# VHH binders against Putative lipid kinase MamU (mamU), part 5

Target 1, 297 residues: Putative lipid kinase MamU (mamU), of Paramagnetospirillum magneticum (q2w8p4)
Amino acid sequence: MRIAAIINERAGTVACLSPPVVAARLSAIWTSLGHQAHVTLAEGKDMGRAIRKACRDPAVHAVIIGGGDGSLSRSLKHVVGSGKSLGVLPLGTMNYVARQFGVPFDLDRAAVALADAVPTPTDLGRVNDRFFLIRACLGAFPEFIRSRDEARRKGGSFLDGALAGLTGLARGHRLIEAELIGPDVQARIATSFFMVSNNMCRDSDPFQLERERMDGATLGVYIGQGAGPFSLMDLGLQVAMGRWASNEALIRGSLPWLEIRTRQRKPLVSIDGEVEKMEAPFRFDILPGVLPMLVPK

## First folded at step 23 (VHH)

Design j1 (from d4 with M34L)
Fold by OpenDDE, last read:
Structure j1 (fold): chain B 297 residues (1-297), chain A 122 residues (1-122)
Amino acid sequence: as target 1 above (297 residues)
Amino acid sequence: EVQLVESGGGLVQPGRSLTLSCAASGFMFSWYALGWYRQAPGKQRELVAAIWGKSTYYADSVKGRFTISRDNAKNSIYLQMNSLRPEDTALYYCARGKTFDTISGSYEFDYWGQGTQVTVSS
C-alpha cells in the first residue's frame, strides 16, 4: 500500500530521536516491507495541511499520524469520508488511541505493526460537528487539563503539571447546570463534569478510557456529581481502586445521541484531551463505522 | 424488559420503622431516576421520595422521617421509613423515571412495580 505518514516533529518521542532520523527510519521500515511510504515532518498548522493533502491524494491508501491523541483527533475532519485508512504512531503522552487498538509504543515495532494492519471500521463520536475518537468532556476535566498543560508549556515537570491541574480544578471548579435531552432522558441537573465517550468504557475503570469495542454504535455518557475538588478526588480514587461501580456520584448511560444545554454560552470543553471553548448547546451523536482504523493483527 | 420488584412491606405499629426495597432490572440502573410512590385507599397516588445519583427528593409529609437510598452494585433502591404514622398506610410502588429536575425537585416516572403494602396500625 501507499502510506502517507505525517509526524509531529514536536512530539516528545520524536524530539529525543531527531525528527529526520525518525523519518528516515520509518521510510526504510515500510519500504523494506514492500510499501511505498512518504514521511512528512510537520508541526502546528502545517501538520493539518499535510494531512489534508494526504487525504486528497488518490494514490494514498493510508494516513499515519505520528503524535498524540490530539493530533490524531484533529486529523479526523480530513480523514473521515476521504476513503483513507487512519493509523497512529504513539508519540504523545497518553496515547489512548494507540493503546486501544494495540499499537506498540516502540517506534519500530509500531511501524512494522501498522504496515501489516487491517483497516477496521470504527465508530466516531461527534459534538457540534467536531469528531472525537476517545471522549469529549465538560466541567472539571477541561479545567484540569488546561491548567496542567499551561504548567507544562512553561517548562514544568509532569508532577508540576499534575499539581497545577489539581490546583486549577480546585480554583475553577463550578457546578454545571445543564438540561439533558436524549432518547432516555429529559432532565435538569447540576453536576461537576460530563464525559461523553466513543462507545462505552470498560467496567473496570471508565477513566482508563479503554473500550471493549469501538463498533458498538453507542455513546458512553458519564456524569459526576461531586460537589467540589475533594469529591472529585475521592471519585478518582474510588475509580482507581475499582470501586466506581458502586459510587453513587457516578452516573453512566449508553445513548445514540444526547443534547446538553448549559447556562454558560461557551464553556471549556475537552475534545480528545484538547481544551477549547465551544458554544452551547452540545449535540452529541455516534457515527457507526465511519472511520477505517489500521488495527495491528 | 424493565422490572421493578418491591419488598419489605408489612404491618407495623405507629412509631416503628420499616425498610422497603426495590430490585431493578432490564436497564442501566444509575442512568434513571428512581423513586417511591404510595397510594392510600380512596386517595391519589403520590410521590414519596426520588433519587438520581446523590440527588434526593422528599414529599413534605415524609421529610425527616423517610430516607431514600440506592445501591448500584445491587441495582436496588431503599426507603427507610421511620416514625411511621397511620396516615403512611398505603400501597408503595417503586418507579423509574426519565423526566426529572433535580434542582427544582420535579420527577416524572414511566414504569412502576406491583407495589408492596404498608399498614401502620395500633
Scores: ipSAE 0.801, ipTM 0.913, lowest interface PAE 0.5, mean pLDDT 90
Fold by OpenDDE, look of step 23:
Structure j1 (fold): chain B 297 residues (1-297), chain A 122 residues (1-122)
Amino acid sequence: as target 1 above (297 residues)
Amino acid sequence: EVQLVESGGGLVQPGRSLTLSCAASGFMFSWYALGWYRQAPGKQRELVAAIWGKSTYYADSVKGRFTISRDNAKNSIYLQMNSLRPEDTALYYCARGKTFDTISGSYEFDYWGQGTQVTVSS
């Protein structure tokens, strides 16, 4: 097959390795396995351009994104409907997508695995006009991420980022008043935490956000009830202890669609770990099997 | 199929306590508000208490005496009734919420169980 690989030069793993060396290595591996591979190093806006170009090339069969979950998420708008299969090299920090689909974290093993991978129809979440592969969040979590990332951009350690995130959460802790409209429920609630996931997350490992399947044609909806930072901390602890499924403060749902109306016109939303401002209301949908993902055998 | 099965009703003397249970099945338990209704003879059905997550609602007539709780692991809700009065005599129904506002305390329900009889008499 013809592979177009776009590697994020700013990805953590790539930064530790020489980007040109990584590119050469990937090219060599895929070529040795009988594939035609073109590897592009890109960053920022250039990455999007490269991805778009690859998705429009009729000769390309697979687009492989080297980066984190955010890079992958941003590629969805180009890949969906293009006829191309999407592969992921886990070069980010969390690499939830790679983990979900069983892509090795070792670069060489990942490259080999992707070369022999099978395009597998995968569900995709959508919020308004934005696709998400893992989750979209409203409330405290986007604020946490924003603060965390800001600290890290300033050269902070992981711990510094986490502390900054917590501080940000404490300072910015605002209850979101929202109206929820689903297929058989209409509810109004004040909460600090909304998470909508592509398919249901496993109860046993909330931190890994693993799904039993990515073709269940459902959204997972998670609402945390708590009027304060302490409630959020408690929820976090319970999640960490694997007791989140039984937590009375956590409301869980499985829905094909959900509309969230907020008082705030343009709140912060996290989409696959990337934070942005998005205009309310929020219409969430599941799109069954619209994304062919390269899944290692 | 949505099922709600009440239990725990009975005859009690005034001032005594009773706990009602409702076992729910056929739906994702945590996603829906659940509540207790009661209907006394010759009276209209009235909402007694409701719960969604940790949010609770109580009718003024039972506030301070009744406590609604939930157990997600058992897909059950409970109504602890203390300091029972003769006016609490009614058929008690478990119900699933359809439309509810946890801010204003407004709850509408669309499914009910068969009910359990509570009689408070000297």
Scores: ipSAE 0.791, ipTM 0.905, lowest interface PAE 0.6, mean pLDDT 90
Fold by OpenDDE, last read:
Structure j1 (fold): chain B 297 residues (1-297), chain A 122 residues (1-122)
Amino acid sequence: as target 1 above (297 residues)
Amino acid sequence: EVQLVESGGGLVQPGRSLTLSCAASGFMFSWYALGWYRQAPGKQRELVAAIWGKSTYYADSVKGRFTISRDNAKNSIYLQMNSLRPEDTALYYCARGKTFDTISGSYEFDYWGQGTQVTVSS
């Protein structure tokens, strides 16, 4: 097959290695396995351009993103509907998607695995006009992420970021009053934590997020209840522990669609780990099998 | 199919306690609000208690005496009724919430069980 690989030059793993060396290595591996591969190094807005170009190239069969979950998430708008298969090299920090699909974290092994991977129809979540592979969050979590990322951008360590995030949570404890509209249910609630996942989440190891499956044609909906800082901290801890299914503090739902109406017009939303302001209402739905993902055998 | 099956009703003396159970099936239990209604002879059905997650609601007539709880592992809700009074005599129904406001305590239900009879008499 013809592979277009777009590698994030700023990805942690790549930063530790010479980007050109990484590119050459990937190219060599894929070529040796009988594939035609073009590897592009890019960063920021240039990644999007490169991805777009690859998705529009009729000769390309697969687009492989080297980066984190965010990079992968940003590629979705180009890949969906393009006819291209999507692969991921886990070069980010958390690499939830790569983990979900069993892509090795070793670069060479990952490259080899992807070369022999099978395009597998994968569900995609959507909130308004944004696709997500993992989850979209409202409430305190986006604020946490924002604060964390800000600290890191300023040269803070992982711990610094975490502390900053926690501090942000403490300061920004916002109960979100929301109206939920879904199949057979309409509810008005107040919560500090909304999470909508692509498919249901299972219990996982700490700091992990794993879906039960990626072809269940459902959204996972998780609502935390808590009015105080302590409740929020507890919720955060439980979430960090990977207790998605067994946590009684979380109201769990499985829905094909959900509308969330908030009082705030443009709250912070986290989409696959990237924070942005999005205008309410939030319309969630699941798109079954719309994304062909390269899944290692 | 949505099913709600009540149990635990019976005849009790005033001042005694009784626990009602409702087993739910056919839907994702944790997502929906659930509640207990009761209907006394010649009276309208009234909401006794409701629960969604950890949020609970109680009618004024039962506040402090009744406790609604849930067990997600068993897909069941319970109504612990303490200090029972003759006026608590009614057919008690388990119900699933359709529309609810956890802030104001307003609940509307769309599914009901067959009910379990509670009779409080000397």
Scores: ipSAE 0.768, ipTM 0.891, lowest interface PAE 0.6, mean pLDDT 92
Fold by ESMFold2, fold request of step 24:
Structure j1 (fold): chain B 297 residues (1-297), chain A 122 residues (1-122)
Amino acid sequence: as target 1 above (297 residues)
Amino acid sequence: EVQLVESGGGLVQPGRSLTLSCAASGFMFSWYALGWYRQAPGKQRELVAAIWGKSTYYADSVKGRFTISRDNAKNSIYLQMNSLRPEDTALYYCARGKTFDTISGSYEFDYWGQGTQVTVSS
């Protein structure tokens, strides 16, 4: 294969192992397996530019992105329709995409597995003009993530980040008033969060973001009813005990599309773990099979 | 196919209690609003109670006496009817809907069970 690998040099694993060392190791592994590989180190907007360039290069067969799930999310628009296969290295913290497709977490094993992988058509979620591979969230989750990330950016530990996230949830959380419009719903509701997933989550643990499948051509829609952060803590406890699927405060749906119209014009959203403000209304749909993912054999 | 099967109706004396049950199948239970309608002889069908998630609605005529609940694990809703009156005599229908407003208490239902008769008399 002709591989273009773009590695986020600021990703935690990459930074700890030295970006040039990571790049050299990946290149050596893929070359030893008979592939033509070019590894680019990048960060920020240069990441997107490098990915776009690789996707437009007729000599490139596969684009492999290294970093956390957030590094991937913003670049999906360049991969869709490019004719390239997409591979993901587990160089971030949670690595939901790598986990979903069974990519080994050991860097060397991951590199080998992706080099031998088969392209597999994979569904892609979309909200307005932004793609997501895992999920998009409104309400309590974006607030938690924003507060956690701010504390960690200021030099806080993982525990400091978790505490700040809970504090942010308690401080500012309120019910979201929203109108839902879809093929099987027209409703006005008040709720604490929405989570729109690319395909349905496994019944055992939707918060780890594992999918039952990635080719079901459906959105998984999850709506949590709770009057504040303590109700959300109770729901989290129920999930940990394996009881989330029957919890009366959790609403589940499977739909090909959904529009959510919030009262707030530009609320915080979380898209594949990255928090930003996005203008309502939110038009979600599923794009079946548009993403050829490199899935280990 | 959508199925709603009511049970628990019967003849009771005024002031007594009765619990109606509705077992549902054929759809993603938690997604929809569910409720109880009743139809007394010669009257229009009226919404008695509705539930979506933890949000509930009650008609003024039953508020404080009736309680709707749901059990997602059993795909069932219930109507606990306390302090029954002769005016509560009606055929009670379980219903499902996808058009609703939990803030204003407005619910539209599009699927119905066969109903279960509740008769309150001495």
Scores: ipSAE 0.709, ipTM 0.887, lowest interface PAE 0.8, mean pLDDT 83

Design j1 (from d4 with M34L)
Fold by ESMFold2, last read:
Structure j1 (fold): chain B 297 residues (1-297), chain A 122 residues (1-122)
Amino acid sequence: as target 1 above (297 residues)
Amino acid sequence: EVQLVESGGGLVQPGRSLTLSCAASGFMFSWYALGWYRQAPGKQRELVAAIWGKSTYYADSVKGRFTISRDNAKNSIYLQMNSLRPEDTALYYCARGKTFDTISGSYEFDYWGQGTQVTVSS
């Protein structure tokens, strides 16, 4: 197989082991297994440029992206429709996509597993013109993430980031007024947050990132309500502590598409953990089987 | 198949209380609006109460006396009826809908149960 691997040289694992050492090791493993491999080190916009080039190269069969979930998420636009298989090396911190597909966390074992993997059509979520592999969120969670990330950029610790995120929730609480339109809903509501996942979350719990499957051809839709800032603070604490709670304010659905039209024109959204402002309405759909993922046997 | 099964009706004296239950099956319970309609003899059905998530609606005639609630674990909704009056006598229906506006209090229901009779009489 003809492999193009693009490795984010700023990813934590890569930085700790030295980027040239990682690249050489991957190349040696794939070559020893009889594959034609080209490993590129990149960062920032060079990462996207290298991935796009590999996806347009007719000689390439598989594109393997080495980095964290954010690097993968931003690259989806280049891979979809390219005819290439996509593999993921777990070289970031959380590596939720690699976990979802059972990619070993050891570098050598991951490289071997991906080289022998079977391309498996998997689903992809979309909001407007943006793809997501994990989820997209509106409301309280994007504000938590922004506040946490700002504290971390100012030199704060992990705990400082978590506390800043909780403080941001307490200060910025506001119910979202929105219209929902879908094949099985036409409603106007007020909520604390929306979370739309690529397939249903494990145990139907929106606070878990892992999905039960990636080929169910459905969005998981989770809508939460709370009264006042104390309810959102409690929710933020549960998220920070890695817990979840079921209560009667949580609404869960499974739909192939959904339009959310918020009263606010350009609210904050989180797409696979990356926060940005996006103009309403938000048209979500599931794209069944559009992503040929390299899944270990 | 969507099913809504009411229970808890009966004969009760004015001023007393009664709790109606509705067990639901065949759909993702939390996604839909649920509610209670009632129909007195010779009258049109009227929406008594509705719930979606934590959002509730009550008809003016029952505000302060009736409380709708839900239990997602049991796929059930309840109507707690306090300070019952003879004019509350009706057949009470559990209902489900996918078209609603929790801000204005407008609900359209597309499935109903068979109903449970509530009779308030001395």
Scores: ipSAE 0.690, ipTM 0.873, lowest interface PAE 0.8, mean pLDDT 83
Fold by ESMFold2, look of step 23:
Structure j1 (fold): chain B 297 residues (1-297), chain A 122 residues (1-122)
Amino acid sequence: as target 1 above (297 residues)
Amino acid sequence: EVQLVESGGGLVQPGRSLTLSCAASGFMFSWYALGWYRQAPGKQRELVAAIWGKSTYYADSVKGRFTISRDNAKNSIYLQMNSLRPEDTALYYCARGKTFDTISGSYEFDYWGQGTQVTVSS
């Protein structure tokens, strides 16, 4: 098949191995397996341009994106509706998408697995104009992520990042007043956070982001009412012990859509792990089967 | 099918306690508000208590005497009724609601159980 691979040259794994070496290795592997492959190195807005170009090219069958979850998440807008299959190489730190679909973390093995993969229809979540494969969060988690990342950028250690994240939780424990509007709800509430996932998470571990299926045509909605970092730590401990569904402070729902209207105009939002300000209100939808993912056998 | 099944009613002396239970099925339990209504003969139904997550509401007539609680693992809510008075005699209904405001304490309910009778008498 004709593969267009776009590799984020600033992704940690790529930077460590030398971007041209990574590109050559991927091209050699796919060519040896009988595919036509064009590997492009890019960064920043050049990633988006390269991905859009590949998605518009009638000769291209599959687009493979190499980078972390953030590179993938921001590129979804170019892939949806293009007719192309999407593959992901796990070249970032956490690589949640690669984990969800069972892509090996070894670069050579990942390349081979994607070349032999079967396109599988996959649901997408959407908030306003932004797609997400994993989840979108409001409240305590975006503040934790931002504080951690700021400390790490300033040269802090992993432990410094963790401590900064906990400080961010303390600041982000303010209750969010919001109106919820959905097919089976109209409510005004106060809460610590919202988490909206693409499909329902496994009952045992919604915070580790694994979903039982990616074709259930539903959003998972999780709302927490714990205050402060100790309440959130207690909730996290209960989840780790397999008791999240029984926790009275955690509300969960399964819905095809939901609108959240917050009092704050532009709260912090985490979308697939990337933090940004987004203007309220937030309309969430599930888009069933719109993304043909390359899933290893 | 939404189903709410009350239990725990009975005849009890004034000043004593009673616990009502409501088992729920047919919906994602934690998503909805739940509550207890009561109706005495010749009186209007009144909301006694409501719960959504950890947010609770109590009518003034029962505040300090009644406690609503929720057990997501058992898909059940409870009403602990202490210091019962003859005026608490009523048919008690479990109810589910999808329209509510936990900040102002306003709840609208869309399903009711069959009720369980509580009679407080010497």
Scores: ipSAE 0.681, ipTM 0.872, lowest interface PAE 0.9, mean pLDDT 83
Fold by OpenDDE, fold request of step 24:
Structure j1 (fold): chain B 297 residues (1-297), chain A 122 residues (1-122)
Amino acid sequence: as target 1 above (297 residues)
Amino acid sequence: EVQLVESGGGLVQPGRSLTLSCAASGFMFSWYALGWYRQAPGKQRELVAAIWGKSTYYADSVKGRFTISRDNAKNSIYLQMNSLRPEDTALYYCARGKTFDTISGSYEFDYWGQGTQVTVSS
């Protein structure tokens, strides 16, 4: 097959190995395995352009994103509907998607695995006009992400980032009053934590997020409970510990669609770890099998 | 199919305690509010208590005496009734929430169990 690989030059792993070295190595591996591979190093807006170009190339069969979950998430708007399969090289920090699909974290092994991977129909979540492969969050969680990432950028460890995030979450203490409209439920609640995931999340190791499956055709809906700083910290800690299914502090639902109406017109949201402002209301739905993901055998 | 099965009702003397249980099935338990209604003879059905996650609601007539709780692992809710009064005599129903406003404390329910009879009499 013809592979277009777009590698984020700023990805942590890439920076450590040298981007040109990574590119050459990937190209060599895929070529040796009988594939035609074009590797592009890009960053920022250029990455988006490269992805778009690859998705529009009729000769390309697979688009492989080298980077983190954010890079992968940003690629969705180009890949979905393009007919291309999407692969991920786990070159980021968390690499939830790669982990979900069993992509090795070793660069060489990952490249080899992806070369022989099978396009597998994968569900996508959608909020308004934005796709998400992992989750979309409302409330204080975007602050968590921002603080976490800031700490990491300053050279903090993973734990430092997590702690910074929790602190940020506590500082942000933003209650969102929301009306929830689902297939058979209408609810009104004030909370600091809304999470809508692509499929249901299972309990996982600390700091991990794993879905039960990626083809369940459902959204996971998680609503935090507690309004005080302590409750928020506890919730954050529990979430950080990977307690998605068993966390009693979370109201958990499985829905094909959900509308969230907020008083705030354009609140901060996190989509697959990327923070942005999005205009309410928030209409969530699940798109079954719309994304062919390269899943290692 | 949504099912709600109540248990724990019975005859008790005034001042005694009783715990009702409701076992739910056929839906994702954690997502829905659940509640207890009661209907006394010749009276309208009234909401006694409701719970959604950690949010609870109690009718004024039972505040301080009744406690609603849930066990997600068992897909069950409970109504601990203390200091029972003859006025608490009713058929108690478990119900699943349709509309729940935790801010205003307003709850509406749609699915109902068959009920369990509570009789408080000396």
Scores: ipSAE 0.801, ipTM 0.907, lowest interface PAE 0.6, mean pLDDT 92
Fold by OpenDDE, fold request of step 24:
Formats: sequence, C-alpha cells, structure tokens
Structure j1 (fold): chain B 297 residues (1-297), chain A 122 residues (1-122)
Amino acid sequence: as target 1 above (297 residues)
Amino acid sequence: EVQLVESGGGLVQPGRSLTLSCAASGFMFSWYALGWYRQAPGKQRELVAAIWGKSTYYADSVKGRFTISRDNAKNSIYLQMNSLRPEDTALYYCARGKTFDTISGSYEFDYWGQGTQVTVSS
C-alpha cells in the first residue's frame, strides 16, 4: 500500500531522536516491507496542510499520524470521508488512541505493526462541528489541561505541569449549570465535570479511558458530583477498588445523542485533550463506523 | 423493558420505622432519577422523595423523617421511613424520572412500579 506519514516535529519522542532520523527510519521500515511510504515532517498549521494533501491524494491508501492524541484528533476532519485509513504512531505523552488499538509504543514495532494492520470501521464522536476519537470534556478538566500545558510549554517538568494544572483548576474552578437533553431524559444540574466519550469506557480504570469496543454506536456520558476533598478521596478509593462505576457521585449514561445547554456562551472544552473555546449549545452524537482505523493484528 | 419492583411494605404502629426497596432493571440505572410516590385512599398521588446521583428531594410532609438512598451496584433505591404516622398510610410507588431539575427540585416521572402498601395503625 501507499502510506502517507505525517510526523509532528514537536512531539517529544521525535525531538529526542531527531526528526530526520525518525523519518528515515520509518521510510526504511515500510519500504523493506514492500510499501511505498512518503514521510513528511511538519508542525502546527503545516501539519494540517500536509494531512489534507495526503487525504486528497488518490494514490494514498493510508494516512499515518505521528504525534499525540491531539494531532490525531485534528486529522479527523480531513480523514473522515476521504476513503483513507488512519494510523497512529504513539509519539505523544498519553497516547490513548494507540493504547486503545494496541499499537506498540516502540517506534520500530509500531511501524511494522501498522504496515500489517487491518482497516477497521471505528465509531466517532461529534460535538457540534468537531470530531473526537476519545472524549470531550466540560468543566474543571479543560482548565486543568490548559494550565498544565502552559507550564510544560514554558519548560516545566511533568510535575511542574501537574502542579500548574491543579493550581489552575483551583483558581478557575466553577460549577457549570447545564441543561441536558437526551432521547428519554431532560435534566438540569450544576456540576464541575462533564465527560462525553466515544463509546463506553471500561469500569475498571477511568484514567486509562479504555473501551471494550469502538463500534458500539453509543456515547458514554459521565457527570461527576462532589468536588470536595472528601468526595475526591472517596472516589479515589473506589477507583482503586475497581468500583468507579458504582460510585454514587458518578452519573453514567449510554446515549446515541446528547445536547448540553450552558449559561456560558463560550466555555472551555477539552476535545481529545486539546482545549478550546466552543459556543454553546453542545450537540453530541455518535457516528457509527465512519473511520477506518488501522488496527494491528 | 423497564421494570420497577417495590418491596418492604406492611402494617406498622405509629412511631415505628419501615424501609422500602425498589429494584430497577431494563435501563442504565444511574442515568435516571428515581423516586417514591404515594397515594392515600381518596387522595391524589404525591411525590414523596426523589434522587439523582447525590441530589435528593423530599416533600415537606416527610422532611426529617424519610431518607431516600440508592445502590448503583444493586440497581436499587430505598426509602427509610422513620417516625411513621397514620397519615403516611398509602400505596407507595417507585418511579423513573423523565424530567429532573436538581436546582429547582422539580421531578417528573414516566414509569411506575406496581406499588407496595404501607399501613400505619394502632
């Protein structure tokens, strides 16, 4: 097959190995396996242009994104409907997507695995005009991520980022008053945490955000109650005990669509780990099997 | 199919306590508000208590005496009734919420169980 690989030059793993070295290595691996591969190094807006170009090329069969979950998420608007299969090289920090689909974290192994991967129809979540592969969040979490990333951008360590995130959360922590409209439910609630996931997350580990399946044609909806220290401690304990799903402070739903109306016109939203301001109301839906994802055998 | 099955009703003397249980099935339990209604002879059905997540509602007539709780692991809600009075005599229904406003304390329900009889008499 013909592979177009777009590698984020700013990705941590790439920076450590030297971007040209990474590109050469990937090309060599895919060529040795009988594929035609074009590797492009890009950053920022140029990455989007490169992805768009690849998706419009009729000779390309697969688009492989080297980067984090955010880079992958931003590629969705180009890949969906293009007829191209999407692959991910886990070059970011969390790499939730790579983990979900069993892509090795070792660069060479990942490249080999993707070369032999099978395009698998995968569901996508959507909020208004944006696709998401993992989750979208409202409330405290976007502020945490924003502050964390800002600290890291300034050269802070992982711990510095975490502390900055916590501080940011504390300073910006506000309850969101929201109206929820679903197929069989209309609700009004004030909370600090909304998460809408592409398919239901496993009950065992909410932090890993793993799914049993990515083709269940449903949105997972999670509403957190009790932001106090005691509630957080209890939640932590229950998570450790594998009882997260049974926690009374967690409202969980499985829905094909959801509308969230907020008082704030443009609150912060986290989409696959990237923070942006988005205008309310928020209309969520699930798109079954619209993304052919390269899944290693 | 949505099912709500009440239990725990009976005959009790004034001042005694009773706990009602409702077992729910056929839907994502934690996503919906659940509540207790009661209907006394010759009276209209009235909301007694409701719960969604940790948010609770109580009618003024039962505040301080009744406690609604939930167990997500068992897909069940409970109504602990203390200091029972003759005026608490009614058929008690478990219900699933359709519309629930935790800010204003407004709850509307669309599914009901068969009910369990509570009789408070000397």
Scores: ipSAE 0.799, ipTM 0.913, lowest interface PAE 0.6, mean pLDDT 90

